# Designs tried in a protein design chat: VH-VL binders against Calcium homeostasis endoplasmic reticulum protein (CHERP). Part 4

Target 1, 141 residues: Calcium homeostasis endoplasmic reticulum protein (CHERP), of Homo sapiens (Human) (q8iwx8r149to289)
Amino acid sequence: ETQLDMNEFDNLLQPIIDTCTKDAISAGKNWMFSNAKSPPHCELMAGHLRNRITADGAHFELRLHLIYLINDVLHHCQRKQARELLAALQKVVVPIYCTSFLAVEEDKQQKIARLLQLWEKNGYFDDSIIQQLQSPALGLG

## First folded at step 20 (VH-VL)

Design c4 (from b5 with light chain S93Y)
Fold by OpenDDE, look of step 20:
Structure c4 (fold): chain C 141 residues (1-141), chain A 121 residues (1-121), chain B 108 residues (1-108)
Amino acid sequence: as target 1 above (141 residues)
Amino acid sequence: EVQLVQSGAEVKKPGESLRISCKGSGYSFTDYWISWVRQMPGKGLEWMGKIYPGDSDTNYSPSFQGQVTISADKSISTAYLQWSSLKASDTAMYYCARGYDYEPYDYFDYWGQGTLVTVSS
Amino acid sequence: SYELTQPPSVSVSPGQTASITCSGDKLGDKYAHWYQQKPGQSPVLVIYYDSKRPSGIPERFSGSNSGNTATLTISGTQAMDEADYYCQSADSYGTYVVFGGGTKLTVL
């Protein structure tokens, strides 16, 4: 199995973090899908995003912008029936969301919560995942 | 410095075609949406549509769908708004604006100076 | 179609606090942005993401979004703040952008 180049992934994530442009998001998304060749690779990518987003030093915009990437990937997974990548993201979305939510004040929490509402509306996750996301304090417990 | 520079004022007659332009500079033109916004005399802002120059993805407001064409030439960092047949009711100020951030939460951080279009018999 | 409703006009005396509201269905689930437009000028972003101020915008400008109403607040209103103010939002995917009807702020 071909090894993923995680430095390449990070190089794509940086523009997303810094600018959060459609082009940057698209590039990151495309890379993820191009490398979603096996469940382990999907989990590696998802895990990497989790680690970056949940890191203690991560600032709000970093978390938000990478969650935007995840949002776009989720949408694409749904459209293309990319089940393996979707499954990998489902495994990490709770700590990603909950950590980001709990790390900021109420005004910013509302912004993150808007994404949850979008995810609910679009049916990206099972009810069990949604329930965990709706209770961030319990999600990290 | 980020700038959007629009073409000059236009005076046209009903039935004539028109294309106005918006040139971006000071940033990567292909990485941001460009929106067109209409403002009729004494009225409010109306979003017409947007284009992503990087891939020419285009969205129109339902109110303007089929009424105008939005395009872009990324080689010269320019977006366009055009009419095939102008109406008197098209008389308005037209602004281009750069959309910042990734959808769905786009806002306009930079605006052109506006292009006044006057259509009269 | 999705619509944002603003009061057509708001009047305030210098030094007082002005509040401009923007209401829309499920606007609380979306981001609201605000623009200032003075006569003969292009709109200027004054608040984005409900409550963030761009560089160069005075601290007296603030924003909030609760329920289905976004609010632009100008504390210590000055004569120079007299302008039209527009709120702006979008649909869930950002496909369609919508502006409010605009509010004329008069400083008496």
Scores: ipSAE 0.017, ipTM 0.674, lowest interface PAE 6.5, mean pLDDT 91
Fold by ESMFold2, look of step 20:
Structure c4 (fold): chain C 141 residues (1-141), chain A 121 residues (1-121), chain B 108 residues (1-108)
Amino acid sequence: as target 1 above (141 residues)
Amino acid sequence: EVQLVQSGAEVKKPGESLRISCKGSGYSFTDYWISWVRQMPGKGLEWMGKIYPGDSDTNYSPSFQGQVTISADKSISTAYLQWSSLKASDTAMYYCARGYDYEPYDYFDYWGQGTLVTVSS
Amino acid sequence: SYELTQPPSVSVSPGQTASITCSGDKLGDKYAHWYQQKPGQSPVLVIYYDSKRPSGIPERFSGSNSGNTATLTISGTQAMDEADYYCQSADSYGTYVVFGGGTKLTVL
């Protein structure tokens, strides 16, 4: 019963994956807010991002740039008080972050760990989620 | 095409007020932050602060907090930089630039042409 | 008081490779972005996210960032590349924008 145009979503994700420009991020974020019509819609969008990011074949730029989309959406969830979309992202952030962190060597891990610092500062997640993010191998296990 | 068009050059005396403008076109003005950047004659770029025109949220560099006011009128897609009382040390080129948000998107892809402000007796 | 330090000047001959550095504490944890400013003109973005080129920027422009230092590299430097170059990043807390002091590239 819940319907989203996932082809349209993927068409917006591709420019984010390729270049991660402001325009690409803004378009993806605006699509997500326009389609956040109910809790099941929010969960479908969040689950789609989790599936794309955690796929075994996903390369680093795909993972990082889609996490940057999530970062922008988290920020705007606070601005708009979008509780259901925030809750949907909170349910998937641990596998998203931990898979991406563990997939790369220390040089690239710095960029990902920086996001966790920003998420802690901005208060997007409770202590339970933050503790899992801080221990990536345990968070996936 | 994305454009930022600034108001013309200003020649002012110390103690006068001034408001310069930056009009955005070719994009969704309320979805992007606008920053103001000062460049004193022969010097480098200095970030002054920014505004999100969608809700008027502002963020000032500590060096410029209380020195200027940044505002926007989203109905005409325009951001403003204003002084209540100019000093000779305000003589500089002032740029507006399109940002997006805080880190990691904290870069400027489009810049206005600049507004030269000269403050002299 | 996060600071980004650049050399004030770099000189190269046409066709040579120019390297412009930007140093700041833990800059490799963040991104460096780079702007070109020609005399009498507004700055133009030439590199974002350490190493990515906006559309229309020649492939001879490249960038890197690790440890405390980001580097803008221009291979096959041309007379038209003569300009001031600024690096830019966030402060340590991610709240404020910080520019480097600028580097004047002279092509002779």
Scores: ipSAE 0.719, ipTM 0.906, lowest interface PAE 1.6, mean pLDDT 92

## First folded at step 22 (VH-VL; from c4 with heavy chain W33Y)

Design e6
Fold by OpenDDE, last read:
Structure e6 (fold): chain C 141 residues (1-141), chain A 121 residues (1-121), chain B 108 residues (1-108)
Amino acid sequence: as target 1 above (141 residues)
Amino acid sequence: EVQLVQSGAEVKKPGESLRISCKGSGYSFTDYYISWVRQMPGKGLEWMGKIYPGDSDTNYSPSFQGQVTISADKSISTAYLQWSSLKASDTAMYYCARGYDYEPYDYFDYWGQGTLVTVSS
Amino acid sequence: SYELTQPPSVSVSPGQTASITCSGDKLGDKYAHWYQQKPGQSPVLVIYYDSKRPSGIPERFSGSNSGNTATLTISGTQAMDEADYYCQSADSYGTYVVFGGGTKLTVL
């Protein structure tokens, strides 16, 4: 069976959202990699995360914790040379980051911004994406 | 159940070599990293360094760089902390702790029971 | 190097609220985590990500982090809460983990 169970995905995301524990993040990451069997599946997962994170009314912690998951997945994509999953995440990272950054209070922006610094350092995204992330207001324009 | 089990107490003399161990169980050992933390008698916690068992990538605190070696054998889910030549000042409790760095400022959710190392002439 | 400063000791009467501070440059922009250590025991995580409680940690434990100071608060302090408490964070980019000097909490 090649169809993704998005309910299963959501069930894994919920503990991440609620607690953001290491085990929760790890479980989510492992699930994503286990289901990254095709480009469409990768895009479906990435798109789902985007939709959840950028949804109107999404709480900051939901956004932040899921971005932590994305950060973890990005790290392992690079390590494992998981190109398809990486590519899928690259397609959604701008709205994810920019929406989250602009929605949060100024005193919490650094919690998101430091991820951008990490992403720059690790080279997860090309210059075009980085430039968009560096200007969140324009990135969503 | 996640557990970190460390090797037993050690009594050594200055100049001797030592390797203590930390065995993880109840989780995927290679998905997390292990940190070593020193606590000298009556003193606070000091981060020594960490290792990612999956690829053996290691990072040391500047204070401990070159003073100890951190290694791991993922086949037996074990991390190691070793000295080539112990000093009396190495007398301390040593803890291993589990981390997972999906966030730049990570924490340790599980700790070993500690290994007491006593170095005296 | 990055440093975290804690008061060496805090005393509180049973039932009162204990507050333990941890100060570091722009600590509020980072995260502070807290560990409890009782004599002869390993540290136990009591607060992570400034204010989150691990499973099994009583609700009387809470945390905050703003500006340069993180605070561990224990409401309705009990005798069993007597311990050393350590805050923990890291330098820029999380390269080097840093612990505070620890605070001995005495329940009078």
Scores: ipSAE 0.911, ipTM 0.954, lowest interface PAE 0.5, mean pLDDT 96
Fold by OpenDDE, look of step 22:
Structure e6 (fold): chain C 141 residues (1-141), chain A 121 residues (1-121), chain B 108 residues (1-108)
Amino acid sequence: as target 1 above (141 residues)
Amino acid sequence: EVQLVQSGAEVKKPGESLRISCKGSGYSFTDYYISWVRQMPGKGLEWMGKIYPGDSDTNYSPSFQGQVTISADKSISTAYLQWSSLKASDTAMYYCARGYDYEPYDYFDYWGQGTLVTVSS
Amino acid sequence: SYELTQPPSVSVSPGQTASITCSGDKLGDKYAHWYQQKPGQSPVLVIYYDSKRPSGIPERFSGSNSGNTATLTISGTQAMDEADYYCQSADSYGTYVVFGGGTKLTVL
């Protein structure tokens, strides 16, 4: 099995972090789907995003923009029936969301919370995950 | 730079068929979708449908389902809107617009210049 | 079908603040986008993601979304801002795009 190049991934994530343009998001998304060839690769990508987003000192914009990428990927996983990548993201979404939510003031929390509302509406996650996301303080354990 | 260039104005009679085009340039055509939007004279914008050129997946507004056909030729970065039989009520400006399948962040960042379609006896 | 409701018209004096609302069921759970259309021209995106401005859009344009109402705000309105404004969103799954009925902004 070919090893993923996480540096290449990071190079794609940086424009997303900095600008969050459609082109940047699209490029990141496309890369993820192109490399979602096995469950371990999916988990590696998901884990990498988790690590970047939940890192101490990560800026709000970094977290938000990468969550936007995740949101886009989730949408496409559902649309394209990409079950493995979806499953991998489901494993990391709780710490990603909860950490990001708790790290910011109320006015910024709303931006994060909105994603939860959208995820609920679109049915990306099962009820157990949604419940954890609805209580960020408890979600982190 | 990103551009959507639409075909020229059309003057048709009821019952005639018509296909208008929207050509994208300056970006990866298959990474985005094209929407068609109708604007009748003096009226608002009406979303008709969209096509994903990459796989030609299409979605129609319920109001336009079965009324028009949206297609695309990704080899020439062109989307089409066509009628099999025009009606006078089809008289309108038709815009194509670029969207990104980034739900729920779906918006149109680039628009064509519009194609005026006039249907009269 | 999902519908977005806008006031048909809004009038404002130059230099004053104009507010255009867009209401829809559960719009608060969706993102609203706004387009400006001047006579004889194509629509132009002026606000996306409720409150983000595309490059080239003046800072006097801002947007918000609260409850089931999105609002486009134009501070220090100028004559050149006279146009039709449309809000846009989508259904729950982003399958169908929906436009508001449009608001004619008149700068008196």
Scores: ipSAE 0.605, ipTM 0.886, lowest interface PAE 1.1, mean pLDDT 93
Fold by ESMFold2, fold request of step 24:
Structure e6 (fold): chain C 141 residues (1-141), chain A 121 residues (1-121), chain B 108 residues (1-108)
Amino acid sequence: as target 1 above (141 residues)
Amino acid sequence: EVQLVQSGAEVKKPGESLRISCKGSGYSFTDYYISWVRQMPGKGLEWMGKIYPGDSDTNYSPSFQGQVTISADKSISTAYLQWSSLKASDTAMYYCARGYDYEPYDYFDYWGQGTLVTVSS
Amino acid sequence: SYELTQPPSVSVSPGQTASITCSGDKLGDKYAHWYQQKPGQSPVLVIYYDSKRPSGIPERFSGSNSGNTATLTISGTQAMDEADYYCQSADSYGTYVVFGGGTKLTVL
C-alpha cells in the first residue's frame, strides 16, 4: 500500500512558493528523498508536483519556484544515483516545463529557458525529452 | 541558528604551510556547499572555489586552481582551505560562505566571520 | 572571462534614494544577488533572485535586473547603509561564481 502525507508535503511546498530560499528548497527536497521508498511513492510525489504546477490558475511564482524544487531534486538524484525518483520526474517534466513556459511573456520565459540550458548541460534527460522541451507548443501537442 | 565559525587569525612567513577551518552548525552540513572567498586588503570579493561535504565534490575558480586545496571533514562539520607554501601576496581576509554551484541557488546566505592571514617576513 | 562592472562609488544625502548598478553581458537572463559589507565585517546578503529580500532586510532595499544591468536601490537612505555593496552572479556558462568589483556607498 502506497501512502504519503500530502498535507505534510504541501506544508513544505508553501514556503518554497512564497520565498524559494535554500532552506525551503532543502526541506522539500529532503522530504522527497526520505519518502522515495518505492517507484509508486516516487510517482505519487512527481505527479503531485505536476498537478500543482500545471493546474489552471496556478500563479507564475508557484510554477517557477516548484520547478526550482524539481531542479534541486534532479541535481541530487544524479549525485545519489536515485534512479527511481529521477525516472518519475522524467515522466512529468515535459508538461511541467512546457505549460509553465507557454503561460508567460518573453521576459519571464528567459528565466525558464535558462533552466533548460542548465538541464542539457547537466545531462538529466535524454535527447527525446530535450527535443520536446525545446519545442514547447509541440511538446504539449 | 545557522553559524559558520572560522579559525583565528594567522601570522605566517613565506614558504610555510597553512590550513584554516570553517565549522558549520545549526543546519545539515552535508546538504549544502561551502565556498571560500578571498578579500585582499582594500580590494573586493573573489570566489576561490567550493566543496559539497556530502561527497567531497570540489570545484575551483580558474584563478585559484592548483594554488589552494579545499577539503572537508563531515564528521565534525568542518571545511578547510589549505596552502602548501604561502606567499606574501596571500595576505588577505578569507571567508567561508554557504552556497551552491548551480543556478538559481548560487547566492551565499550565511558567511563566516573571516580569517585574517598575514604573510610577511 | 565573464565580468560584472559596478561604479566604484556612489554618494547620497540622508533620506535620498541610492542606486547602484551592476552590468554584465545578458545579466538579465541570470540572477543577480547583492551583498552589503560594512568596514571590518563579513558580507551580508541583502537581495537574492534579482529582487527578493532575505528575512531581516529592511523594505527600503529593492532590486531589479533586466537586459545587461541589475540595480540595487536603497530608498530613504540612512547613515547605517554606508557600506560596500557587491553584486554577484554566474558566469556565461553557469559554472563559476562572479562578483562585481564593489561600490562604496557614502551617506553625507
Scores: ipSAE 0.528, ipTM 0.856, lowest interface PAE 2.7, mean pLDDT 91
Fold by OpenDDE, fold request of step 24:
Structure e6 (fold): chain C 141 residues (1-141), chain A 121 residues (1-121), chain B 108 residues (1-108)
Amino acid sequence: as target 1 above (141 residues)
Amino acid sequence: EVQLVQSGAEVKKPGESLRISCKGSGYSFTDYYISWVRQMPGKGLEWMGKIYPGDSDTNYSPSFQGQVTISADKSISTAYLQWSSLKASDTAMYYCARGYDYEPYDYFDYWGQGTLVTVSS
Amino acid sequence: SYELTQPPSVSVSPGQTASITCSGDKLGDKYAHWYQQKPGQSPVLVIYYDSKRPSGIPERFSGSNSGNTATLTISGTQAMDEADYYCQSADSYGTYVVFGGGTKLTVL
């Protein structure tokens, strides 16, 4: 049975949400990689991030900073060839990005859009996902 | 405690080669970028380039591309900035600074104490 | 090339609010970071991600970024705040780090 300590995860996410420091992001990233033991583990982590980010009432910085964590994890998934974790994140990135993009003020949308540019540049997602991300209003279905 | 400790001041002549160092401690050296920043006497900060010690991936500012070499030895948590042939115009303070592995818009949360390089005939 | 423009100098009386601007094309779409540098010392990060304060930085330091201009604000400016301040961001593509020209803050 898949077991993860989500409280521990949340404890690491909080500093990311509050400060988004490099050390905080690094700690969160390292935790995720250390707990990416199986596909179900990866899906649990990815799902948890999705739930936190897309939750009603989630403030912009929470969403943005956790997406920054995801961005960092994506980057390292490529470097480490962590396919299972990457796959798990690919399943949740559309609602994460689209919800965040649509919920934020227009003057801050570019901060989120920058991530899409990076994701396109680095090839983290297939064309189908990218197309959905490029049209956030449609991406949510 | 995160620290970046740089090598001591250098007094050189034009045409000489030089390598200065920046040693990181108190953190995982390979998980963060090291940037080099030049500050000419009485002038502002100039980003020179950066290196990811984990795989030695380097990026240079166009202004410094081909002018210097940035390298790292992760086994001793040290980054380097080197010149093959110094010029008088290279006289400046040089700082190393810690960035992050993959940031949309990087910043520097820790800085070395600086290395003064003086090049004169 | 992408440039960040700062005023060369700003003067403020003790206790007053100092504002240092940093202008760049679409800077508000990116991030501005700020560094304090006192004579003979290394730069110190005082604001990151437009408005966040690193641990140990006094609350009197704040930042904002909108449109083409980022602003470092020092409320209740103290003598110890006299220093050079540099804004920092990236070029249009986020590829290269770019510093502003720096602003000398004088506390009268």
Scores: ipSAE 0.905, ipTM 0.952, lowest interface PAE 0.5, mean pLDDT 95
Fold by OpenDDE, last read:
Structure e6 (fold): chain C 141 residues (1-141), chain A 121 residues (1-121), chain B 108 residues (1-108)
Amino acid sequence: as target 1 above (141 residues)
Amino acid sequence: EVQLVQSGAEVKKPGESLRISCKGSGYSFTDYYISWVRQMPGKGLEWMGKIYPGDSDTNYSPSFQGQVTISADKSISTAYLQWSSLKASDTAMYYCARGYDYEPYDYFDYWGQGTLVTVSS
Amino acid sequence: SYELTQPPSVSVSPGQTASITCSGDKLGDKYAHWYQQKPGQSPVLVIYYDSKRPSGIPERFSGSNSGNTATLTISGTQAMDEADYYCQSADSYGTYVVFGGGTKLTVL
């Protein structure tokens, strides 16, 4: 199986991090879907996002913008019934959300919390995951 | 380059039907939302609704729900706004604008040039 | 219904700083975007996500958003900046797009 080029992925993530423009998000999303060829690839991408978002010292904009990418991908996973990619993201969403939520200042927490509301509304995750997301301090274990 | 090109100005009478168009180019048309925005003469911007051309998923502002129909033909990268029966109060400039699929904080990075619709008896 | 409130007009002398506010309930918890519209022209995005500038927008344009108020700031205002400015966000549930009433910026 062909290996994913994580450098290529990072090159697409950088504009998302820096600008979070529609084009940047779209490009990242399209790349992810184009490379979601197997469960291992999906998990690799999801894991990479987790690592980038949860890394010590990651600034808020990086976390938030990449979560916006994830949100967009989740949305399209549902539209396209891309179950493998969805499943991969479901495995990493808790540490991604909880770390980001707890790391940000209170006045910015709602930026992240809104995503949880969307995720609940759209049914991207099961109740177990949602419960963990609703209690970020506990969600991290 | 991303462009939204709208159909030309319309002069209509009350009761007539109308469909105006917005053609996108320079990007993947099915990956972005198209919103319609009304601007009555001398007034502000009013969001009417949006469509995702990829699957024609539509969302209307409550104020415009049932008043207009938003549609799209992705084969020609075109979105439409139509009235079944125009009213004089529909006289306005209508803009199409490009949004994106992620919410809730969508914004419009590209706009059409606008279509002036004049409805008078 | 959710509303965004802008002052109807703001006046500034050339070279001075113009500030246009946009107020909405818990607007700071969401995002405010700003559009510039000159007479006879389509709106142009000048600020998105509270404070980000699209490519091609001068650095003199900046934005902030906290509490219930977003602010578009134009430093060193120029004659060419005279226009209507609209803030935009979403309703309380993020379901519908909402525009402010618009602010006419006059450069004296």
Scores: ipSAE 0.895, ipTM 0.949, lowest interface PAE 0.5, mean pLDDT 95

